VH-VL binders against q8ka87r5to149. Designs and how they scored, part 9

Target 1, 145 residues: q8ka87r5to149
Amino acid sequence: PNKFTVKAQEALQAASMLASSKQNQQIEPEHLLSVMLGDHDNIACQIARKLETPVDTLLSVVDREIDRIPKVTGASATGQYISSDLGKVFDTALKEAEQLKDEYISSEHLFIAMSEAGVKVSKLLKDAGIDRNAILKVLTSFRGS

## First folded at step 1 (VH-VL)

Design R17 (framework fv_refanezumab)
Fold by ESMFold2-Fast, scan of step 1:
Structure R17 (fold): chain C 145 residues (1-145), chain A 120 residues (1-120), chain B 112 residues (1-112)
Amino acid sequence: as target 1 above (145 residues)
Amino acid sequence: QVQLVQSGSELKKPGASVKVSCKASGYTFTSYAMNWVRQAPGQGLEWMGWINTNTGNPTYADDFTGRFVFSLDTSVSTAYLQISSLKAEDTAVYYCARAYGDFLYAFDYWGQGTLVTVSS
Amino acid sequence: DIVMTQSPDSLAVSLGERATINCKSSQSVLYSSNNKNYLAWYQQKPGQPPKLLIYWASTRESGVPDRFSGSGSGTDFTLTISSLQAEDVAVYYCQQYYSTYTFGQGTKLEIK
């Protein structure tokens, strides 16, 4: 239910570190998507490549969106928070995991959730041809042949 | 609560067509694929295919191409199975069943079934 | 593609006794990346639609009595009813959902 797989937890930690390196007060879905697509061992990157998405181009768009997130210094730099939009992604991922009857939230659930949660990255992913059904089709193709 | 309610039984002559409906309630219709399963009298369960409820794209099992058409009316959360040029071998109970993510999961909710009888 | 074969085709078991139904897949339905078996069991009573009993080979669906259990991995699976009750008379089907969907031919369970 509320546990993340090791890979999902690693992605969340990397997203936190990316946000800190960018002086962003909050961790956004953009940070999570960037680290997941940038990690060739992450299922999200593998799915995007199987869908013939130009991953490097999509990453450039996502990274540009990260650069637009306000930087914080001085009195506003009091720690790190999960953004409202990333909270929506987590809520959607939990729902996806429950519907898939998985005990853990995995990287694939987070990736599906980013396409479905109705946040800015959801539009970016769908414009790139990545939505729940496309992701699930690729996941089934990874299994048996 | 989640429910799938199918249309009533049909008695048809060979060569006619039939359209079976499956109305969903109690969940977000477009979040689950709708699958169709056939069961001939005294026989087991046979998967016919699925339809993506978000895109409307159907996928048919090899034995169910041609005369079988899956469609949707998303505005009323209803899936349809149409069989054209009915043959005696089409006599069966037809079930709709939902699954999350098309081919990833078991069928957790089923319709009550629709008996289609093709006159001998 | 993936063929599911059940055994036996039918069996009779006395009330209160253990019933065991086997299911074999023509290839593994274990997905190594998540260590899950894409195998389900359904119960169908006369005049009713199938009902999901077990998914992921061994996870009991909500509302299903404890006497039902699933076991196995890869290609060989078992559904066990530890103490048969009258309402358990039904046909039982296994199903793989690893690569599309296929059902076993069914096992008819009746009381001796």
Scores: ipSAE 0.006, ipTM 0.533, lowest interface PAE 13.3, mean pLDDT 85

Design R19 (framework fv_refanezumab)
Fold by ESMFold2-Fast, scan of step 1:
Structure R19 (fold): chain C 145 residues (1-145), chain A 117 residues (1-117), chain B 112 residues (1-112)
Amino acid sequence: as target 1 above (145 residues)
Amino acid sequence: QVQLVQSGSELKKPGASVKVSCKASGYTFTSYAMNWVRQAPGQGLEWMGWINTNTGNPTYADDFTGRFVFSLDTSVSTAYLQISSLKAEDTAVYYCARWLPGYFDYWGQGTLVTVSS
Amino acid sequence: DIVMTQSPDSLAVSLGERATINCKSSQSVLYSSNNKNYLAWYQQKPGQPPKLLIYWASTRESGVPDRFSGSGSGTDFTLTISSLQAEDVAVYYCQQYYSTYTFGQGTKLEIK
């Protein structure tokens, strides 16, 4: 099966660390979206900027959603795992990579997947004007240039 | 206490297949990802990939695509590694290891797979 | 991928003396946003699986004796055993988890 690019793996590790710092036992799509949009070298941030999305406003909404995720404390804090919703994002990203004939799951595949997987961040992204068609239009500027 | 118990050693001929199990106990199985690590005789440690125990989705390192399959049976808290079309180069001790969150805090005892004619 | 290189390949130290093992990464494993080094150390005794000693470069795993300490940042890391005990004879591995997962080649520690 497909594997992640270096940049995608870095984003996943950063998302894991963000979740840990927030005392969240599960890594959620919100954590991944926050780190990807917060990294100006990440293609997801570059695509959002090209779509003239107010990235700082979107990040504040995502951060607010992260703050609503239950914190785990004391004896119930047994480690960290990937949430069901983030698992849906990964499964969708694999399909997107295959559709684009890419061997690896990259940041753009994760970004498309977050808009399409039918999770909470999918609604946030679509409300901000970011969906698969919008991402693909901008992506040709990065892949074909 | 946390334990990862693996199946016993295997002796196989080239072209055969093998399925190694890793049974977890002492924690909630779906709360931690499971990794597979290989160690060839007299060599160091080589990461093979991991499986998300909550979703069942596997991720493989570049050298371990095609012939290697990670799977789960959550009803018995067990992860599996299947290797098909075995080659002499697959001779190694295979370890399962629990992920938290990028380092491996508990390891199985290892399963020696020997592939020879 | 990130290449991890340990030195020395083997080391002999007298009981009660200090043992020092070095690990270098081909690129930084420090994540600036959280100020953490994605670096772990493992101990492997003959016939046994690896055992986690240290993670985040300097955090000791629960139950690991305080004679074990990790230090360093970025690309250069050190595992120190302040007063070698007989049970510390093992191969020691460093591991990065910043970008995928790679291990050093190992350092064999013996008693002189």
Scores: ipSAE 0.000, ipTM 0.496, lowest interface PAE 15.5, mean pLDDT 85

Design R2 (framework fv_refanezumab)
Fold by ESMFold2-Fast, scan of step 1:
Structure R2 (fold): chain C 145 residues (1-145), chain A 122 residues (1-122), chain B 112 residues (1-112)
Amino acid sequence: as target 1 above (145 residues)
Amino acid sequence: QVQLVQSGSELKKPGASVKVSCKASGYTFTSYAMNWVRQAPGQGLEWMGWINTNTGNPTYADDFTGRFVFSLDTSVSTAYLQISSLKAEDTAVYYCARGLRYFDWLSYFDYWGQGTLVTVSS
Amino acid sequence: DIVMTQSPDSLAVSLGERATINCKSSQSVLYSSNNKNYLAWYQQKPGQPPKLLIYWASTRESGVPDRFSGSGSGTDFTLTISSLQAEDVAVYYCQQYYSTYTFGQGTKLEIK
């Protein structure tokens, strides 16, 4: 429970709700990326904007990929789980947090992990000009004020 | 339908090794953590540790470092528990149990294998 | 590690009567940020693996009869069986999953 910051947990909860609304049994990296980019207060959205990425275009591509995920009807209320790909993102985020000497996995670690985990969203982010080096460059310009 | 099917009972001499298997079916193997739980005869449940099915990285509880090794073969959706240098006190039923992943690495165990009895005696 | 202590060690209850099992954790298993208690209850019948009954302290697993209920928060938890049935004879375990995993020692439930 203390592995993720409150903000990261809120993003994961929003991703879970998005997956449910799309009748997707598994929570995918696409769901998480969509909610993070769609939240102007999320650091992932702020980083993308700082990199002058066309966020609305990227978001529309991500949403289109979500629409391609197979739908399941009659899912149990507690039967939703994370996908293998989202699991890879979490594993990568934990490693990124450890490298940055951070105690918790935060939204920036998840964003870096999505670009590095070698999943479908990693290619989408790379095509949009977002990779680990670009993210870290923006993060170093953010002050801890 | 989710199932965890474990290998059959084993009778071993002290100093031998044993490898218990746990085959998963009915779900995406790499989306869930696999935990190992031990129960000595007439005793309670004791968590041994877990293995991350995405990375293959095991985590052991303090009492289960050294002689115990968790591994997996994702191509056949199977997790393994190997115990080396068996001692009489290792006599127990060993269970595999699936942990849900949702917002963090910790979750309850929703499905369990039937258990594998390992008996260590001379 | 968080130590889980159950009480009583054994309990005999007549058919149709209420059974109450307690579980105490050595430190809080309530995560204040999401207001969830990382506490589960399992039922184990002789010769069988444990079966999940309750998780998040009070959420009943699918297929578990409504006579089973969980309550409590923080460090003190209770499993209640409102009207004991013959098939409920088992050992019951609580488990925390707030910091790794630890189980209580178990409570053996028998019919009077």
Scores: ipSAE 0.006, ipTM 0.554, lowest interface PAE 11.6, mean pLDDT 86

Design R20 (framework fv_refanezumab)
Fold by ESMFold2-Fast, scan of step 1:
Structure R20 (fold): chain C 145 residues (1-145), chain A 124 residues (1-124), chain B 112 residues (1-112)
Amino acid sequence: as target 1 above (145 residues)
Amino acid sequence: QVQLVQSGSELKKPGASVKVSCKASGYTFTSYAMNWVRQAPGQGLEWMGWINTNTGNPTYADDFTGRFVFSLDTSVSTAYLQISSLKAEDTAVYYCARDSPLFRYLTGYYFDYWGQGTLVTVSS
Amino acid sequence: DIVMTQSPDSLAVSLGERATINCKSSQSVLYSSNNKNYLAWYQQKPGQPPKLLIYWASTRESGVPDRFSGSGSGTDFTLTISSLQAEDVAVYYCQQYYSTYTFGQGTKLEIK
C-alpha cells in the first residue's frame, strides 16, 4: 500500500478507536465513514453537505449498522484487524489516487472508494445521492484553488 | 525529538519471568504501532509481533505465542514485553521499534526509530 | 512466508572503494497497484540498535549520507556504498514489509 495524508491517518486512527469502544475486533468501513462524516473539518463531510445530503440522517444509519457488528470481549479480544471490506476500500482508494495522479491516499480518495468498493457503505452512500461522479464534481472546486 | 528508552539488562534463572519496558517520548504515543524484535547472541533480527498503542491489542508472530505478552501503560507512554517460564533459548537482546502511524498500517511498514535494546540473559 | 536471503555473508572493502550488498526475496515485494517495493535496509554497529538507512527500496532516510543508495525491484535488491568510510563498518540487514516482517540474515562489512 501507499502512504496516507495526515488527515486520512487521523480519520483511520479515530475509526480504530471507535471500533475498540464498540468492542469490535475488526475496523469496518462503517467505522471510518462514521468518523469522517462526524468531523466537520473532514472533506467527506464537506462534500456531503455541498451535495445537500442530510448528513445527520446518513450518520444515524451508519451508526445503526455499527451496532449490528458482533462484539468481542474477554479471552477473544486479542489483536485488532482491518476487515476484508475495509481492505477492499483501501484497494479501491489506491486505484483512485493513481487515476488522479496523487502520491498519497487522502480523505477524498477514501470517500470515493467507499462509494465504489461494492461494500455495505457503498449502497448507503449511493442511496443518499453520493457516488463517484457527484464526489468528483464537488472535489474539483476544492482542488482548483 | 523522538526517543525510545528501554529498561536495563536482566539476569534470570530458568522458569522465572521478566518484564522489559520501552518508554516513548517526543511524539504522540498512541498514534504509532510498537513492534518487538529479538536478536539472539551473534544472530540476526527476528520480528516478534506488534501492539496497537491506540487500542492496546497485541498481535504475535507464530513463534511468540503463549509465553510472551505485550502490554501498555499509555499514561506514561510505555510499552511492555513480558516473558514467562524463561528458557535458556530466550537469551537475547530485545528491541522495541516504532512503526509508521497506525493509520498508515495496511500490510506492514519500515521501523524508523528503535530502542537501545535490553539484554535478557537466562542461566543458572 | 517470505524468506530474505542476503549475499555475501561478509565482505571486506578498502576505504574509498565501492561496497555492494545483495538481497533476494522468495516472493515479489512489489505491490503492482502502487508500483512500490516494500523493502528497507538497516545498519547495525556493534552494541547499537539497527538504524534505518533506506525504505521503499531506494528512498534514503533523512540524515543518511548520499554515498548510501538502494536499487532493485521485485525480488532482487542492492545496497551500494559508493565510497566506503571507516564509520560504515557494520552488519547490514534488508527487511520486507510486504507480508508481515522478515529480515535477511545480515551482511558483515569490514575494512580491508
Scores: ipSAE 0.000, ipTM 0.516, lowest interface PAE 12.0, mean pLDDT 85

Design R22 (framework fv_refanezumab)
Fold by ESMFold2-Fast, scan of step 1:
Structure R22 (fold): chain C 145 residues (1-145), chain A 121 residues (1-121), chain B 112 residues (1-112)
Amino acid sequence: as target 1 above (145 residues)
Amino acid sequence: QVQLVQSGSELKKPGASVKVSCKASGYTFTSYAMNWVRQAPGQGLEWMGWINTNTGNPTYADDFTGRFVFSLDTSVSTAYLQISSLKAEDTAVYYCATDYWRGSFTYFDYWGQGTLVTVSS
Amino acid sequence: DIVMTQSPDSLAVSLGERATINCKSSQSVLYSSNNKNYLAWYQQKPGQPPKLLIYWASTRESGVPDRFSGSGSGTDFTLTISSLQAEDVAVYYCQQYYSTYTFGQGTKLEIK
């Protein structure tokens, strides 16, 4: 439950790199959601597409929110932290993995957690018609878990 | 090398059941999804659905719910298609085909040789 | 569901001549986030299973002769055989894998 799959680890690394490219000191759920939705091979993107969500529109909204995150420069620019909100997503993902009886936290658990953790991306996802029930219905019939 | 070997042809009467097998070799069975495709005589290809070889969970296309059941025996790397209450319209060649399933829809790399199921009175 | 329509239903071409087969999808199979077209082409000879020729609209499968090429984007796709050989007589199918899977109805290619 507290170990990430390789795909989830890759998404987290990409989110870290995106945050760095934006000069953001903290990795936010917005960074993670952006890289997950931007990667067609990521199950989050596949679920959103199956739900007939306008993924490009949602991604544009998420990217605009990233652009609003304060930038940092100087000595602190090389340091990076997991934000409090991303920490909430991780805690929620662990609980979702345990409820699904999965040994590892995978991309689908992170996606469910982003819709449920009560952070800004949770509202963005729910406004787009993506919540826990919608994700689970697609996931049940989807190729990979 | 990767091979998908299917069971031999079947001749059945309406109302009977049939079970077609597809035995995989040359790759890790649970890493790739197994798809089923139907082709009626002289007709085109029709996707029936797929089964997650790691979890055993099947997904059926809308036209293939009810009488069609996908299953697995992972100990022998074999997928099965069972058709119950056979009808004349079920006469077709049934193919198994594999593709990479980890979070992505993709094209069909490997195909079984096909199993002809004939339903006649 | 995405409907795939091929044209023509049948085509007769002389040996050494160019064969062109078209495929149209009812909605775009181009995914903007990765800029890939979720479109494949298969060759099926009588009594044989389909064989993958082209994927991602234009990428030739290993071992497929270079006379086969795929082109197009979005909703309109073409399979071209630049110089028809006798062994190319077959039915050709396009397939979308953008939203599950659907196949075109097939194009039968014969020698003229």
Scores: ipSAE 0.000, ipTM 0.505, lowest interface PAE 15.0, mean pLDDT 85

Design R23 (framework fv_refanezumab)
Fold by ESMFold2-Fast, scan of step 1:
Structure R23 (fold): chain C 145 residues (1-145), chain A 122 residues (1-122), chain B 112 residues (1-112)
Amino acid sequence: as target 1 above (145 residues)
Amino acid sequence: QVQLVQSGSELKKPGASVKVSCKASGYTFTSYAMNWVRQAPGQGLEWMGWINTNTGNPTYADDFTGRFVFSLDTSVSTAYLQISSLKAEDTAVYYCARLYEWGLRDYYFDYWGQGTLVTVSS
Amino acid sequence: DIVMTQSPDSLAVSLGERATINCKSSQSVLYSSNNKNYLAWYQQKPGQPPKLLIYWASTRESGVPDRFSGSGSGTDFTLTISSLQAEDVAVYYCQQYYSTYTFGQGTKLEIK
């Protein structure tokens, strides 16, 4: 199902382009997180900054993890696929959107989902002090203003 | 304390399949990625890929797609490597190895299994 | 992939003498943000799995004798054994963990 906001779709498209530039056949949560943290207008970046996370340092770590993903070339480099880990992020994001009574999956739901889905980036985010409760606390101040 | 114990040697004919096990103990299995490394007789070390022990998702190096499958049984803290349609060139010692983790990153291989020799001959 | 090249392929050194093994990466494994080289050295004796000796190019693993030392930065690295002992006969591998994991072809160290 296509239930993403325009901004979330733009982030997913940029993640796909990043994966292609790195010759990665699958789009991973690392690609999506890198794009979202690297965009100053993305709410994920704004939330991380409000939590006083060293965004540039975290982004560097995420980019290094992307560089560790094996590259594919030649006959094996056909198309792009959404990885199983990214699929788990999407499933978790849908549940987070439902809990917040939102009709569409937005960037904030994807960010919460990345911290909660139990994938590699979930550990990275929690180690940086970013988890569901911290994100929700900041979101409350954003939505209330 | 930390130990990786692999299954015994295998002798197979071309076209058969083999499943190698790697049983972990002394640490929380799902907290560390499990890697597979191949060493053909008299040759060097070749990284095959890894499996995320928390999610079960495998990642294969370019030379190890298709016939090679990484899997887990978290209830017994065991990782598996399955090779189908065996060829003579698959004759090698297969090692499992744990990635050292600290902070936000995985690093080097700190613990290795003893290796499983797979021999493919007619 | 980052290609790791070791030299020499084999080396014979007399007991008590210095042994030097070189490793070159096809691109830098120095991470500028933390100023660390993502380079490890392993020792493999016949019939045994590899054993970690050195990580971060120059940090010795716990329990490894201080005659083993690592040096270098960026693309050129060296493993030095200051005074060769009989138990040091093995194949030595360098390995980068900057972008996935690749090993050098190995250097076989023998007693002269």
Scores: ipSAE 0.000, ipTM 0.475, lowest interface PAE 17.3, mean pLDDT 84

Design R4 (framework fv_refanezumab)
Fold by ESMFold2-Fast, scan of step 1:
Structure R4 (fold): chain C 145 residues (1-145), chain A 123 residues (1-123), chain B 112 residues (1-112)
Amino acid sequence: as target 1 above (145 residues)
Amino acid sequence: QVQLVQSGSELKKPGASVKVSCKASGYTFTSYAMNWVRQAPGQGLEWMGWINTNTGNPTYADDFTGRFVFSLDTSVSTAYLQISSLKAEDTAVYYCARGPYYDILTGYYFDYWGQGTLVTVSS
Amino acid sequence: DIVMTQSPDSLAVSLGERATINCKSSQSVLYSSNNKNYLAWYQQKPGQPPKLLIYWASTRESGVPDRFSGSGSGTDFTLTISSLQAEDVAVYYCQQYYSTYTFGQGTKLEIK
């Protein structure tokens, strides 16, 4: 149950490093979305661009949300873990991968999951015109209709 | 501090059912997966599967399908293991163990364990 | 499934002496993309649950004494206790978490 593609693992590692740099004890969906949108090679960034989403504007909103996450230092900063919201995104991503008959959780599954999991980034994505149907339509064109 | 407290030992006849509980405290229950691990008398550790504490979805190892059911009550931060149609070979100490959700920094290992629940099945 | 094999099955060491426990995996548990070994060590004292000692093959869990160290990479791993103390009497288990979870059969550590 913990299988991710190399690209998805790289995004998760970058999200972890971003959370650490912001002194956030938990890795949130906001951290993951920020690193995925900030990587021009990531399918999430490519999908957003094809949907004509102003990626830089969306990214600035996401980064502002990250800055609002409480900072933790000292003894309570020991360790780092996945937030319950990010856990919900992972569960949704697993279901999306199964629906698409994919053995591994990839970046596109994480992106769909972020729009559908009912977490804060889900509202941000939908406000930007990014939802499951829009993502799937673009993804189908990438995989070949 | 983090604690996992399990229910007391059970003595059952073959064919009976048992429900073991694992109550978590000291952390956000839904931020971590709960794993179940079995240890038969004098034997090693055997992973049974895990349950997603946020969604309630269980995943079972191949040897633990059918008679074994993982469930939750998130309102009291408690995970449950139910075993139906008990057999003598189910005699074991059953542990719950906390695991991270795909956590790159804390890994996929089990950082906290319950004290164990001995289930004895004999006629 | 990845099979974990420990050696020896049982080990007797005098107080203050070095204890060495080995663990071999049937497949590499080193993930090349992050260069991490998905390998943990647990200590189980009589009548107690297992306790995490080491993860990522060599990272010591908070609160675990410095005398415990883990080493190795790929398929061959070692847990070392540099100076055995009475409270270290236990069964030690290695665990891979590279592909699902499997444990070694355990190594029982006793005082001579």
Scores: ipSAE 0.006, ipTM 0.521, lowest interface PAE 11.9, mean pLDDT 85

Design R5 (framework fv_refanezumab)
Fold by ESMFold2-Fast, scan of step 1:
Structure R5 (fold): chain C 145 residues (1-145), chain A 122 residues (1-122), chain B 112 residues (1-112)
Amino acid sequence: as target 1 above (145 residues)
Amino acid sequence: QVQLVQSGSELKKPGASVKVSCKASGYTFTSYAMNWVRQAPGQGLEWMGWINTNTGNPTYADDFTGRFVFSLDTSVSTAYLQISSLKAEDTAVYYCARELWFGELSYYFDYWGQGTLVTVSS
Amino acid sequence: DIVMTQSPDSLAVSLGERATINCKSSQSVLYSSNNKNYLAWYQQKPGQPPKLLIYWASTRESGVPDRFSGSGSGTDFTLTISSLQAEDVAVYYCQQYYSTYTFGQGTKLEIK
């Protein structure tokens, strides 16, 4: 069985493709946040909208941070792997899913994890008014139906 | 009973301003968002934006920035739409429509005002 | 923006016969976490505001006759009127509320 929902898997694959297109050897939380906010159907975008966050402005900031990630070319550019920071996001997302008693890690768990994992995007999200408590308030309405 | 009652029709010249009201009754005003929808003569429905009735914060669709202002007076359960520098293409029926709001999810529009016709002509 | 496309633009149906109106979204309006389609149908009669008929793709609003039904999921939706009455002459609009709010262009229903 897969640990991630189909939509979360699609976001992770898109993040991998984005990192490759930017010649970044590691997939960072910035890549994942960018693809999630750039997908109008993604729950992260919906949550940000309900929290009255200017999504396009936040996305612009995130994309600028991606442009600052060092590019790797030549002999050292042959591999791609998950960064330590993205690994922290995954660990945090698993714990969030367990606390909410969800069988799978969904896009909303990844979004909570990005705000809580103590990585660079966590500060960006909190500066934009997005933290765990704000995200959970939006999510609790789904549990009643 | 839930009712949304809008102000009467307006005939304005280009360059003037108009303020349309939408008075709510029969429910807790701050528990529902208020949306604005425009319908030009013979055309379909066009969403303009919404206002958070709890915070007073407006959100505008891309085509309705600049000349359009959403506001509230919660003491009388009324939402307002102001249009400045009126143009002929602003001629339309303007509707208010309520949406269930917990500050959390988007919903459908369950009750609508009767509409306010704004005509802009010289 | 999610684009909503209705078909046909207009149709004429005889009294007592079935009317079918289609609505397509440019991307899915099915939310995986709650398994709901963020799709509504409205009826607008001449000189009147729109009236909610169906929400969550298939749930009928209180007071709406049972001859009205909604179906579909994801990107393809249908509004069906099983036995057309004279009072059903109107323009019908679909609406997505998944990512902001957009309406279809409308389908005008007339008696044949």
Scores: ipSAE 0.000, ipTM 0.488, lowest interface PAE 18.3, mean pLDDT 85

Design R6 (framework fv_refanezumab)
Fold by ESMFold2-Fast, scan of step 1:
Structure R6 (fold): chain C 145 residues (1-145), chain A 124 residues (1-124), chain B 112 residues (1-112)
Amino acid sequence: as target 1 above (145 residues)
Amino acid sequence: QVQLVQSGSELKKPGASVKVSCKASGYTFTSYAMNWVRQAPGQGLEWMGWINTNTGNPTYADDFTGRFVFSLDTSVSTAYLQISSLKAEDTAVYYCARDRYDYVWGSYRPFDYWGQGTLVTVSS
Amino acid sequence: DIVMTQSPDSLAVSLGERATINCKSSQSVLYSSNNKNYLAWYQQKPGQPPKLLIYWASTRESGVPDRFSGSGSGTDFTLTISSLQAEDVAVYYCQQYYSTYTFGQGTKLEIK
């Protein structure tokens, strides 16, 4: 019962492409967050801006974390997988979607999940002032409060 | 001040349709979702689903797909439950109840206000 | 979906005595991110709609008497009426609101 919106699927595809360009065998939450924050049309970017987060600064921090992910070469550079940490983000996003009574996992659920799943990205977001409650307060303006 | 007032009891034959109304007053209608809850004679409470009063989008519990339709008229702060092709097993008291998304806790609140209930009896 | 199971189905308690009603969920209704249990208790008297008594497992709704209290966490919850009064005769329902909504089957409380 893991259904993603078209926008979320596009973000995941872009994250996969980013991981490949960085020679990373696993797609990490850092790849997904970088893609979402780098897209002005993505709700995660819009939420971060409304929270007065310096998006460019946060993006540069995330990109540096991606640069620290080990690169793979040769025969071990075949295939691509979802990392364990990204799997935790997906599990958390499903719970967030259920809590919001949403049929699909959307970009906002993924963004909330990244702040709450207890992965490296969660620490980065909380250090930037982004947590579940902050996201949900801003999300009210997009959901017709 | 907050009130949910439902339409009166209905007696219908199998195969007929019924439309139950729930009129809200004393609050901003579009700020709260409206839920429907069924209670068959001598039985417990059964959640049927909800409708987003701002968007008009309904969500149905698994047992209430097909013959059940949630709708609303925001101009008169009223939510509706329509049941088509009535069966004897649809005999029950139908309640409307409001809830609200609580952004402090990131979840919907439980049902703080309920309508008085509408008895729908389906008999030959 | 989350299944809610109450025990007992019915109980009789003397006036002034303690009444205890239990509720179990098939999976945890504790949300780790906010440390809240998404569990409510309702009172329903004959011919009336249900009335919210307790939410977040232990928070008393405005106007509800002190003798009503809720406790528990995760999957096991309890509603306690410390000193039963005649007006407390009703069916009591637990409800999870962690993943949509489901109700327990109800516990009928009678005076012995």
Scores: ipSAE 0.000, ipTM 0.503, lowest interface PAE 16.7, mean pLDDT 85

